# VHH binders against q9y6x5: the designs that were tried, part 12

Target 1, 379 residues: q9y6x5
Amino acid sequence: LPPKLLLVSFDGFRADYLKNYEFPHLQNFIKEGVLVEHVKNVFITKTFPNHYSIVTGLYEESHGIVANSMYDAVTKKHFSDSNDKDPFWWNEAVPIWVTNQLQENRSSAAAMWPGTDVPIHDTISSYFMNYNSSVSFEERLNNITMWLNNSNPPVTFATLYWEEPDASGHKYGPEDKENMSRVLKKIDDLIGDLVQRLKMLGLWENLNVIITSDHGMTQCSQDRLINLDSCIDHSYYTLIDLSPVAAILPKINRTEVYNKLKNCSPHMNVYLKEDIPNRFYYQHNDRIQPIILVADEGWTIVLNESSQKLGDHGYDNSLPSMHPFLAAHGPAFHKGYKHSTINIVDIYPMMCHILGLKPHPNNGTFGHTKCLLVDQWCI

## First folded at step 14 (VHH)

Design I3
Fold by OpenDDE, last read:
Structure I3 (fold): chain B 379 residues (1-379), chain A 125 residues (1-125)
Amino acid sequence: as target 1 above (379 residues)
Amino acid sequence: EVQLVESGGGVVQPGRSLRLSCAASGFTFDDYTMHWVRQAPGKGLEWIGNIYESGSKFYNPSLKSLVTISRDDSTNTLYLQMNSLRAEDTAIYYCARGETVWLRSGEYQIEFDYWGKGTLVTVSS
């Protein structure tokens, strides 16, 4: 029988939450499996881009999901939460669920992972849920486990997505110990439910499970705002994305717009597209706008001096506050092993190896995850 | 039944202060974000500000210097302190129960599910 893999994402789970809060269920999961303490994600450190990087092994400039909000100047199309269903945005890469499903006697399943309810390269998961934030974790879990257990051809790759603790991180800020403790307790309980369900169905011993996240969360404040309106009139540009990395489409001369923004705040770097630092791997895509603004950690770019966020993400991917974790359990993984750091793009070649899939060209390094796997020699 | 009852409105002279109250009942008050909204004669609704269940406060930038929102969870009461009132502040003031809905993009939407009947504030010399 082909190997099976379930990929689970808890959005916005910062890596150091594991050190600062108690997770009895997750710790048990880790004890019987492996832990990567820090995962360096891709720039920008946002939800859609990083989730697609996990399943493609590509930097954002390569897979084409370069932000949660995008604009294509040629087709005049927009990408956003309410407009994410056009294959145009996703077809610059091949996600792992498509690769998997194209194999003989295999199928893929998905519970609300970004991009899974869209036909990519004319292929959509055999089983999937349309995204709906109102659907409970339990219902998502029930569907995923049903598909893993009873499908023909068998589901060999499945994804499960959950919106917390990201939403709460935005609302309360990661430094709110009282509220975040409550939120993270609920997350741990959900992990408990997941493990229990798998055991009840007899899947636990044979299913590879990865629990990870796309990014962390940093503390914001109403005292750390960058008001663009104080630097430039809104008639001079179109805002494609706002904070903490703003994407600017000039309506007047680009140089003039740049000059108005370059000294807007000491807590914000302004880049022409061609001057974006190489380390971000965020330049070679037409969907990246002519000017980007990058706020310092904990600073928020706003219009009209208004924001109700006390936490945010999307900042420099070298910041520890932006890093998620990875835990895994199953036949492919060691037991009781901890690893310090990998890159988020390294997950893709690892998953391909586990599933026996030939990976598409990617930016990951399989060597970085060898120590997690029982069939590999660990240097 | 969810109920929101505003009080404290009336006629006040320019430059004076006024404190409005909103008494909540029929739900667990301390679990909800509460809002103040006003409607001037012949004008649309204007959001004043809110206070999260966590105690975090947010204001309309145009009104921030003139208003303070607070809550007392022990008495299920929402407050709006207004200072230096002007003629343009004449309006019906509403308290509303709402929540901030967070999207995957990090954007948010404010949704209201219950409103009070409002209290009239008239600023006149």
Scores: ipSAE 0.889, ipTM 0.950, lowest interface PAE 0.6, mean pLDDT 96
Fold by ESMFold2, last read:
Structure I3 (fold): chain B 379 residues (1-379), chain A 125 residues (1-125)
Amino acid sequence: as target 1 above (379 residues)
Amino acid sequence: EVQLVESGGGVVQPGRSLRLSCAASGFTFDDYTMHWVRQAPGKGLEWIGNIYESGSKFYNPSLKSLVTISRDDSTNTLYLQMNSLRAEDTAIYYCARGETVWLRSGEYQIEFDYWGKGTLVTVSS
């Protein structure tokens, strides 16, 4: 019986939500499995980069998905949420579903994890859904469970992505207890539905399930705006990405653009590419622009306009507000074990171990996750 | 079924204040984000601001000091308070129902699905 793994992401699930809100279904899942209370994600703390880091074990500079919006000057290509399907962007790494389905007698399935509807290295997930935010969680789950039960070669690795609580976190902010409690109750009910569905189909006992997220969320405010139009004329640069990490491609001498920006706000750090802190691992890729602007936590960079966001993410990855959690259950995992922290890049070598795959070179450390696994010594 | 009916428009002198109302029917008002939008003669639509069902308010920066949006969920009514009116504030004022659509990227789009007929405000002396 080959080992099987389902990887689930609830986008924008901040680690502290577990302490501040009630999750009867998720807490039951954790009680019979493992919890990592904080996962230190990668900079920038955005959706596409961190989802790709989970499945490649690589820092953003190494896998090439360096932001949710990117530009390549040589090919003149743009990457965005609505323009994400060109393999060019994804081909600097090999995600785990590609490695998995190239093994003898294995296939992979995906319900909307970023990149799974793209033919990466001419290989697309064996079963997949094209991204469409209108497709319900239940339909995504039904497809995943059908593929896990009814495929030849068998599906041994599956992914499932859900947009909440990220969307509501942007709308209300994490400090809006009334609205976030309603949102998070719905998320917990979906987790209950997931577990119940797996039990009814006979999958629960022999399927390893990881429930995690890509990042957290911090509170924003209309009182904490940084207006770039007050500091620099649009004609001097091309804006590749805006907030909270702006990516600036100078149209004139970059020192002149830097000088116009460096005193724009005390709540924003301005970095020349070579001066980006080494701890970010965010320098060695041509898709990282010559100047980046990093807003302080809770600040929003704007172009002389209002922002509808009361919550945001993308900030410094040392901030606890940017950290998700990881919970897991299944035959590979201990029961009732809690671990304080791992790095998000550590998830990849752990998944490769569970699946019996040889990991590609990566930035993760298998030793950091040994205590979660029944077949490993914790020391 | 969904209806949005603006009222309170008319001719006013510069420097005066005016309060517009929008009566909503045919839907659960307190579940929806509501907007004010205006159209000056010969111009395109200009978004004034909105108010979430949660009560959070957002304004066009160019108008923020001049207007206040409020809602009364008990009467299903949206309000626009305008102060110190100027001739350039002459426009048809619309209330609209719209939803903020959040993308995976954290970007958003505002999608309007229902509009009132509008109420004309003419500022002249």
Scores: ipSAE 0.655, ipTM 0.871, lowest interface PAE 1.5, mean pLDDT 94
Fold by OpenDDE, fold request of step 18:
Structure I3 (fold): chain B 379 residues (1-379), chain A 125 residues (1-125)
Amino acid sequence: as target 1 above (379 residues)
Amino acid sequence: EVQLVESGGGVVQPGRSLRLSCAASGFTFDDYTMHWVRQAPGKGLEWIGNIYESGSKFYNPSLKSLVTISRDDSTNTLYLQMNSLRAEDTAIYYCARGETVWLRSGEYQIEFDYWGKGTLVTVSS
């Protein structure tokens, strides 16, 4: 029987939550499997881009999901949370569920993972849920496990997505110990439910399960705001994305717009597209706007309005606060092994290996994950 | 039944201060974000500010210097302190229960599910 893999994402689960809060169920999961303490995600450290990087192994400039909000100047199309269904945005890469499903006697399933309810390269997951934030974790879990057990062709790759603790992180800020403790306890309980469900169905021993996240969360404050309106008139540009990485489409000369913004705040770096630091791998895509603004950690870019966010993400991907974790369990993984760091793009070639899939060209390094796998040599 | 009842409105002179109250009942008050909204004569609704169940407060930037929102969970009461009142502050003031809905993009929307009947504040000489 072909190997099976379930990929689970808890959005916005910062890596150091594991050190600062109690997770009895997750710790048990880790004890019987593996842990990567820090996963260096891709820039920008946002939900759609990083989730697509996980399943493609590509930097954002390569897979084309370069932000949660995008604009294509040629087609004049817009991408957003409410407008994410056009394959145009996703077709610059081939996600793993498509690759998997195109194999013989295999199918893919998805519970609300970004991009899974869109036909990509004319292929949509055999089983999927349309995104709806109101759908409970239980219902998502029930569907996923049903598909894993009762599908023809058999589901060999499945994804499960959950919006917490990201939403709560935004609301409370990661430094709110009281509220975040409550939120994270619920997350741990959900992990408990997941494990229990898999055991009850007899899937636990044979199913590979990865629990990870797309990004962390940093503390924001109403006292750390960068008001763009103080630097430039709104009529001079179109805002494609706002904070903490603003995407600016000039309506006047780009240089003039740049000059008005370059000294807007000591807590914000302003880049022309061609001057974006190479380490971000965030240049070679037409969907990246001519000017980007990158706020320092914990600073929020705003227009002439206040932000209600007490936590945010999207900052420099080298910041520890932006990093998620990865835990895994199953026949492909060691037991009781902890690893320091991998890159988020490394997950893709690892998953391909587990599933016996030939990976598409990607930016991941399979060697970085070898120590997690029982069938590989670990240096 | 969820109920929100505003009080404290009336006629006040310019420059004076006024504190409005909103008495909540029929739900677990300390679990919800509460809002103040006003409507001036002939104008649309204007969001004043809110207070999370966590105690975090957010204000309309245009009104931030003039208002303070607070809550007393022990008495299920929401407050709006207004200072240096002006003629343009004349309006019906509403308290509302609302939730901040966070999207995957990090954007948020405020959804209101219950409103009070409002209390009239008239600022005149």
Scores: ipSAE 0.878, ipTM 0.947, lowest interface PAE 0.6, mean pLDDT 96

Design I3
Fold by OpenDDE, fold request of step 18:
Formats: sequence, structure tokens, C-alpha cells
Structure I3 (fold): chain B 379 residues (1-379), chain A 125 residues (1-125)
Amino acid sequence: as target 1 above (379 residues)
Amino acid sequence: EVQLVESGGGVVQPGRSLRLSCAASGFTFDDYTMHWVRQAPGKGLEWIGNIYESGSKFYNPSLKSLVTISRDDSTNTLYLQMNSLRAEDTAIYYCARGETVWLRSGEYQIEFDYWGKGTLVTVSS
């Protein structure tokens, strides 16, 4: 039987939550599998870009999902949470579920993972749910497990996405121990439900399961705001994305816009596109705007001094607060092994290996995950 | 049945202060975000501010210096303290139950599910 893999994402699960909160179900999962304590994600550290990096192994500049909000100057198209269904945005890369599906006697399934409800390269997941935040985890889990268990051809790769603890992190801030404890307990319970369901269906021993996240969360404050309106008139630019990495499309001379913004705040770096630091791998795409603003950790870029966020993400991907974790269980993985760090793009070649797929060119390094796998040598 | 009842409105002179109250019943008050919204004559609704169940407060920037929102969960009461009232503050003031709905993008929108009948505040010399 071909190997099977379920990839689960809990949005905005910061790595150090594992150290600061109790997760009896997740810890049991880890005990019987592997843990990567820190996953260095891609810049910018946002939901759509990082989820696509997980399944493509590419930096954002390469797979083309460079933000949650994008603008293409040639086609005049916009990308956003409410407008994410145009294949135009996704077709610069081939996600793993498409690769998997092109194999004989294999199919893919998805429960609301970003991009899975869009035909990419004229291929859509054999089984998928249209994104709807109102759909319960239970329903998503039921569909995924049904497809994993009863499909023909068999589902060999599946994705499951859940919006927490990201939403709560935004609302309460990650430092709200009372509320976040409650939220994270619920997440752990969902993991318990997942494991129990897999056991009940007889999938647990043979299914590889990865539980991960796309990014962390940093504490924000109403006292740490960067008001762009105080630096530049809104008539001089179009805002494509706001905080903590603003994408600026000048309506006047770019240099003039830059000069108005460069000293706007000591807690914000302003980059011309060509001057974006190489370490971000965030330059070589036309969808990256001429000017980007990068707020320091915990600072929020606002218009009209208005924001209700107490937590946010999207900051420098070298910040620990932006890092998620990865846990895994199944026949492909060791038991009781912990690893310090990998890059988020490393997950793709690992998954390809597990599934016996030839990976597309990617930025991941398979060698970084060898220690997690039973069939590999780890020195 | 969910019920919100505003009180404390009336006629006040410019420069004076006024505190409005909203009595909530029919639901677990301390689980919900509460809002103040007003509507001036001939104008649309204007969001004043809110207070989360966690206690976090947010205000309309244009009104921040003039208003304070608070809540007493023991009495299921929401408050709006207004200072230095002006003629332009004349409006019907509404208490509303709602929540901030977060999107995957990190964007959010405020949704309201229940409103009070409002209390009239008239600022006149």
C-alpha cells in the first residue's frame, strides 16, 4: 500500500506555547513520534504565504503568494482573503497535492488548507471543502478521515486546516495567559479528537500525521502604533498590504514617497524593493510592491490610528515569536525524538520522500529532516 | 431573551459630562464584547468604541479623548462616560452586543447581533 500522509495546520501556533502551556494530547502525540521545536518560516510570516511554502517548498518570491493581500500591476488584479480563488495567483508553483494526484492510484483530499479549493494548473484536489470558517473542526475531521478511509483511488495525501489559535492570538494577544490557556486547551482537545478518530478507524498505525503551523504570534499594544498618516498623505500612494509589513504602491515619484516614509518611525524599516535584505528571499517577484515597510516586533502600522489587534504576525522571520513547531507521528517517523530547528521549506521535500513523490525544484533541504525519518541515516 | 436597555440620556449643556448605562439581560454578559454606537440627526451610525470580555478597550480615534467605556460584569452593565460634550454630540446612543470577527488575513470586522433601543442625548445651551 502506498504511504499516506495527513498534514494538519493550527494557524498561528507559536512554538513556545509548547513550553508555556499544557498539551496532554499533543505531548502524547509527540512522545510516540517526533518534535521539531522551532520551524523557521518564510518572510513575510503570514498565513497564505507560509501555508503555500509548506506544500511547495518555495520561498514566497518563488511560489508567488507573497502576502495575504496582493496586487498585480499588469493585470490590475487583487488577491485577498475574500478574493483568493483565481488560479492566476497560485499557478506560479505546483503544490504537493497536485503532484500526488498525478500519480496512478492516488488521490488528494483537503479540508480548507489555503489554495486547495482552487484549480491550480487545471488540477483541483480530488476531495476538498470550500473554505468556510463556520464549519466545525469535527466536520472537517470527519470528511478528511472518511476520504482517507473509503476513497478509490485511495487518498494518500490530505490536509486539514484550523483557524485557531491565530484568531484568538489576534484578539487577546499571546501574553494573555488566562484566555490563551483556554484557547490552547481547546486546541489540545481537538488534537485528542483527531488521534482518537484515527485510532477508531484503524488508521493510526499506518497513517503519517504531521501537526504544524504557519507562524507564531507577537504581543501588540495600543501604545506601539506607527501611524502612516502622520508621515505621508494617502493621496500619494496605494496601500496594498498594511501591517506589520506594508506594501506601498506610489502614486507619485517613488523616491519622494520613500523619502516621506524613511524616517516615519524608529520602529519601522523602509525598503525600496531592490534594497530588501537578501536573507528574506523576498525580492524577485513582480507582486512585491516598489516599497515595503517592516515594523519592528510588536509594533503595528496603522491608518487613522486605529487597530484592535493585541497580537499579530508577519514580522521578520528570524524572530522566535514568529516561529511555529512541527510534530509528527507514523511509520515514517521515529518515536520519542526531538529536533531543534528546521526551515519551513524543508517540510516539502520530506513529505515528498514519505509519499514517494519526485519533488519539484524547491528551496528545502531534505537533509535537515533526515533525523526525523526511520529510513534515513542521522549522524 | 436577550435585552439591552440604555439609560442616562437627556438634555445637557455644552462642556458638561454625562454617563450612560446599558443594562444587559438574557445572556451571559461577561462572555461578550459590548459596543457603543451613536446616530446623530440626519447622519449615519457612528461607532464609538467597544470593550472586550477580556476587558480590552478600543475607541474611535475621533472620540477617544472624549469618551471612556467600562463594564461591570457583576451587574451586567455597560457604561459610556462622555466629557466636554458639544452640540455635535447630540445623538441617539445605542448599546450593542457584538464581536470582532477575525479573518485568515488578519483583517477583522465588527459584527453586531443585538441592539438596545437607544437613549437620546441632546447637547444644547
Scores: ipSAE 0.888, ipTM 0.950, lowest interface PAE 0.6, mean pLDDT 96
Fold by ESMFold2, look of step 14:
Parts: sequence; C-alpha cells; structure tokens
Structure I3 (fold): chain B 379 residues (1-379), chain A 125 residues (1-125)
Amino acid sequence: as target 1 above (379 residues)
Amino acid sequence: EVQLVESGGGVVQPGRSLRLSCAASGFTFDDYTMHWVRQAPGKGLEWIGNIYESGSKFYNPSLKSLVTISRDDSTNTLYLQMNSLRAEDTAIYYCARGETVWLRSGEYQIEFDYWGKGTLVTVSS
C-alpha cells in the first residue's frame, strides 16, 4: 500500500513550551523521530491562514485565507469562525487532501482540520467530521484510526486538529506557569494516548505522523491596549478584523483615514496596502484591505472596551513567540535528528514527497526539509 | 442548586465607598469566572467587570478607576469595592456566574448561566 501520513495540529503550541515544560510522551516521540525546533509561520500568524498554509505550501496572499475574519467587496461575502463553509473562500488553492484522494486507490480522512468539511474545488475529504469543538480528542482519534484501518480505497492521508493549548493560552497567557503547566500536561497525555492507540491498532510502525502547530502565543495585558476610538470615529471605516492586525476598509477618502490613524499609537504600525513590508508576503490579494494596523508584540487593539485575553497571536512572523514546532515519527523520518528551523510553507512539499504526490506550485522549498527524511541526501 | 446572594447594599451618601459581597453555594466556586453587573433605574444592564478563577481581573473602562473586584475562594465569596459613589451609581447590583467560551479563531463569547437576585444601592444625599 502507498505510504500513509497523519498530520496532527495542537493549536497555539509555542515552540519554547518544549524547553520550558515537561513532555515525557512528546519527548519520547521526538527521541525516536525528528524535531524542528522552530517553524517560521506566515503573516498573519492566525489559525485559519496558517493551517491552510501547511496544507497548500502557499503564503496567505496566494491561497486566499488571509485572516480569521475577511470581507469580499464584490460579492459582499463575509468569512468568520461561524461562517467558514462557503467554498468561495477556499478555492484559490488546492489542499493536499484533495490532491491525495484524486489519485487512484487513495482516500483522505479528517478530524476537524480547518477546511476539511468544505467542498474545495467540488471535492471534500473522503471521510470527515463537521467542525464541533465539543467533540473530545478521544472521539476524533477513534474516528481517524477507524478510517485509517478500515477504508476502501485506503486512507493514505489523515488530519487531526485540537483546540489546545490555544484556548488556554488566550485565557491565561504563556507567562502563567501554574495554569499553563496543567494545560500542557493534559496535552502531553493526549499525545501519549495517540501513540498508544496507534501501537495497539498495529499502525505505529508503518504510519508517518507529524505533530505540529500553526502558531505560538505572546503575553498580553490590560495595561497594553490601543484604543482606536481615541483616534478615529467608527463612521469613517468598516472594521473587518481587529487585533493584533486590524483590517480597515475606508468609508471616506483612504488618505484621510490613514492620516487619522498613523499617529494613533507608538505601539502600532499603520500600512497602506502598497506599503506593507515585502517580507510579509501579504499584499497581492483582493481580500487584504486597503489599510492594515499591526500592533507591537503583546499589544491589543480595542474599541474602547476591555479585552478578556491575557495571551494572543497574529503578530509579526519574525517573532519567536509566534513560532510553533514540528515533530515527526515514522518510516520516512530519521530517528533522533534535530533541525533548527524551517518555514511553515516547507511542510507541504515534504508531505507531498512522503506521499508520492506531485505538488502544486507553491512557496515551499523541499531542500529545507531533506535532512529529516531517510531517503534524501542531507547537506 | 447554584445560589448567588448579594449583600452590602443600602442608602449611601455621595462621595462615600461601599463594599458589596456575593456568597456563592452549590458549585465549586474556585473553578469559575465571576462577574458584577448593574442596572440603573430605567436603564439596561451594564457590565462592571469580572475575575477569572486564576485571579485575573477585567473591568468596564468607564468604571475601572472607581471599582475593584476580588474573590476569596476559601469563603466562596465575590467582592465589589466601589469608591467615590455618585448619584448615577444608584442601581441594582448583580453577581453572576459566566464562562468565557473561546473559539478557534481567537474570538470569545461570555455566557452567563446564573444570576443573583441583586442588592440595591441608592446614592442619595
């Protein structure tokens, strides 16, 4: 049978949690496989964009999921967590599960990875769960392992998504050692359950498993708020997304809106779309609004209201606090190898190689991940 | 049965301070986020602030300089300290239990499930 791959995301798992907390199960996983200590994700460092970048190998401007909240002025469509199922939003790219299951004698399975319950290019994952945050990790894992063992055509690519430590990271912030220690201990136990389940079902030796995340988390504070209402009246713009990267659609002359915002806070950069730094690769898509506001690390943009968040993400992708890790185990991977950094877009061509798929045009560089793989020359 | 009982209300002169208490029973208090909300005569509900089980506090910006929320998990009691009271602070003050529901997008919603009966504070000379 063709090689099999399970891609697992624990949302908001900051890379340096591995060094600052104890993970006996994850460390055993790493010891018998590979670790990439830092994955440089894409700007904006948010959940939907980065999960789609992993599975398409594309920057956000190229795959079209440019934020967790979006607006299209021509069609008047809105995208949000509760309104994410219109294929319109997802159709600017082809994710790996679509490419995989269109091959002969292959299918794909998904437990709640963003986009897997949407028919993208009229193709939905062969087996999937509709998104529902109330479904336990155990139930998600049971469905994935059942599909990996019992499907015809066989499931060769599977995904599994879990909301933690992102939710707790928002609530407590990464600097709350007591609360984050409890949260991360529970996540390590889930990783132990995952490995044990795969072993008991006879999947462990022949399944490639990637455990990764979409972004990290930085500490926020009620003392670090940027109040837009102090600088500009709501009537002058439509707010598409708020923090830490605000997306501003002017209702009046764009330059007038820009001028009202440019000196609003020393802890916020204000960009006209054409002036967004090239290193963000965040300019060439109509869903990127004419003005964006980028808060400094740990600062929160608000509309004259409190924020319940003590942790957040979405900041500049050069910040180590925004970076997740990647660990992998299986027949395609070396044992006991550590690698310093890759770009998140590099994961896609590596996965395509493991699965024997032809990658679509993408922004990843296969050479960046060669040292992880047993079948490649490492240089 | 979950119960929230506010106390400490009454008639108070402008410029004075008051401390309200909320005695909680019927649930594990130290696992829950607790809120204060008020309603002035003829007005809608106004959120005052909340405190996580971890002790972190959040306030309505309009009231932040005037109020302090605290909790004592050993006595299952929520407190609201109010300073420099004004006639406009005349209201029924409610203790509420509510959870913050986190979405994968990083957005959140606050869902209140239990309310006290309230305690009336009248600021009058």
Scores: ipSAE 0.704, ipTM 0.887, lowest interface PAE 1.3, mean pLDDT 94
Fold by ESMFold2, fold request of step 18:
Structure I3 (fold): chain B 379 residues (1-379), chain A 125 residues (1-125)
Amino acid sequence: as target 1 above (379 residues)
Amino acid sequence: EVQLVESGGGVVQPGRSLRLSCAASGFTFDDYTMHWVRQAPGKGLEWIGNIYESGSKFYNPSLKSLVTISRDDSTNTLYLQMNSLRAEDTAIYYCARGETVWLRSGEYQIEFDYWGKGTLVTVSS
C-alpha cells in the first residue's frame, strides 16, 4: 500500500501569473492543499535542464542536461528537441522514476515528461508515451489515470507534461494580457478537468498531486536584439546554442574570440567558462562550452535575422520572471498552507520522502519543504 | 475554401512607392498570422515579413527599411507598403498564411499552408 504521487508540469508557467490572471480551478486546488509562491529554478532557465533538475535534485552541471541544445566534443554527438533519445545525454544522473521502477512491487508511468521515453541506466517506466506534441491533454490524462488505477505491480509514481503556457508565452510575451488571459483560462480548465477526473475515478483522496512548472517567461521585443554577426565572423566559432544563453565553441584562440565578443553589447555578459558566476552552479561539465554569452532580461541574441519571439526564458535564475510556482494536494500535504519560496532542486528529496525512496546524492535540502508536509514539524 | 488574392502590382519607376493588397476569404482572418514573400526572376523565395493576429510585426532585416506590413481585420485584407523601390525589388509578391509552430525547446518553425497566386512588381524606368 505505498503512497502514490502524480507530478504535473505546465511548461513556462510564470509564478506571478497566479496573481495577475484568474484561475478558479487552480485556486481551489491550492485552497485545499499547499502553494509555494516562487520556486527558484536552475540556470540556464530552459525546459530540458529544469525538468531534469526537478526529478534528480541536481544542478545542470551535475546531471548533464545543461541546455536544450548541446554538443559533446569527444563523441561528436548533438542533442536537441528532435534528437534527445540517446541515453548518453541522460545517464549522468538517476531520475526518481528509475529509482521508483526498481523497487519491489511498484512501477512508474509517464505521459511526455522530458526524458521518460529514454531508457536511462537501462531502465524505463513500465508505462510511458513516446513524446508527441500532437497528443491532447485529455489523452495524456486518460493514459495516466488508467495506469494509476489498473496496473500490476501498481503505478506509484507518474508524470504528466503539457506544453502550454510556454508556446503561447513565446508567441505573445507575458505582458500581452488579452492573449495570455485566453491561453491561461484554457490551462485552468485543463486543471479543472484533471481534478474532476481524479475525483470521478476515486483517486483524489489518496493520490498526492504536485502541479508545477520549469520556468517563467519575460517580454522580448524586436527593439532588443543583439546581432552577433556585427561583432564576430561566423568562421571563428561553432554555435552550439543561441539565445538567451549562447554557447560558443571557439575555432581559433579562445581569448581572441572572447575579446571580439566582450564589447559586443552592453546588454550581454560574456563569460569564459572558469569565470561563470559560482551562484549559477554552471561550470563543471564538459557539455558547457568554453564561452557563454548571457543576455540581459528581455534581450535576444540573433545572427543577423529576425526573431519571432515576443517572450523568452533561459535568463539568470535570480530573476523573478524566470520562476515558476508549485502547488500540491493529497494526504502527504497540509491544507490551506502557503509557503514563500523553495529551490527547484528541493522538490526531488521531498518526492523521495513522500514515496519512501532513498534519494541519490543531490543538491536539494529536505528541510526547505518540511512545512508543506503533514508528517513533518515546521521548525 | 481558403483564398488569398494579391493585387496592386505593376510597373513602377525606381525611387517610387507602391502598396500591395491581399484579399483573404474562407477562414477567420483575425485568428491567423499572415506573411509576405517574394520571388525575384531566377531567384528563390525571399521572406519579407509577417504580422501576427495580435498586430505584432516581424521583418526580414535586409528589407526592413523598405517595407511596412499592416492588416485590416474588418475587410480581411493584408497590406504591403514598399518605399524607395529599386530594380532588384522586381519580383512576384505572394501573400501567404502560415503558423509559427513552437517546440518544447523554445525553437520554432514557420509552416506555410496557403499561398496566393502572386502579383508582379516591375521596377524599371
Scores: ipSAE 0.642, ipTM 0.870, lowest interface PAE 1.6, mean pLDDT 94

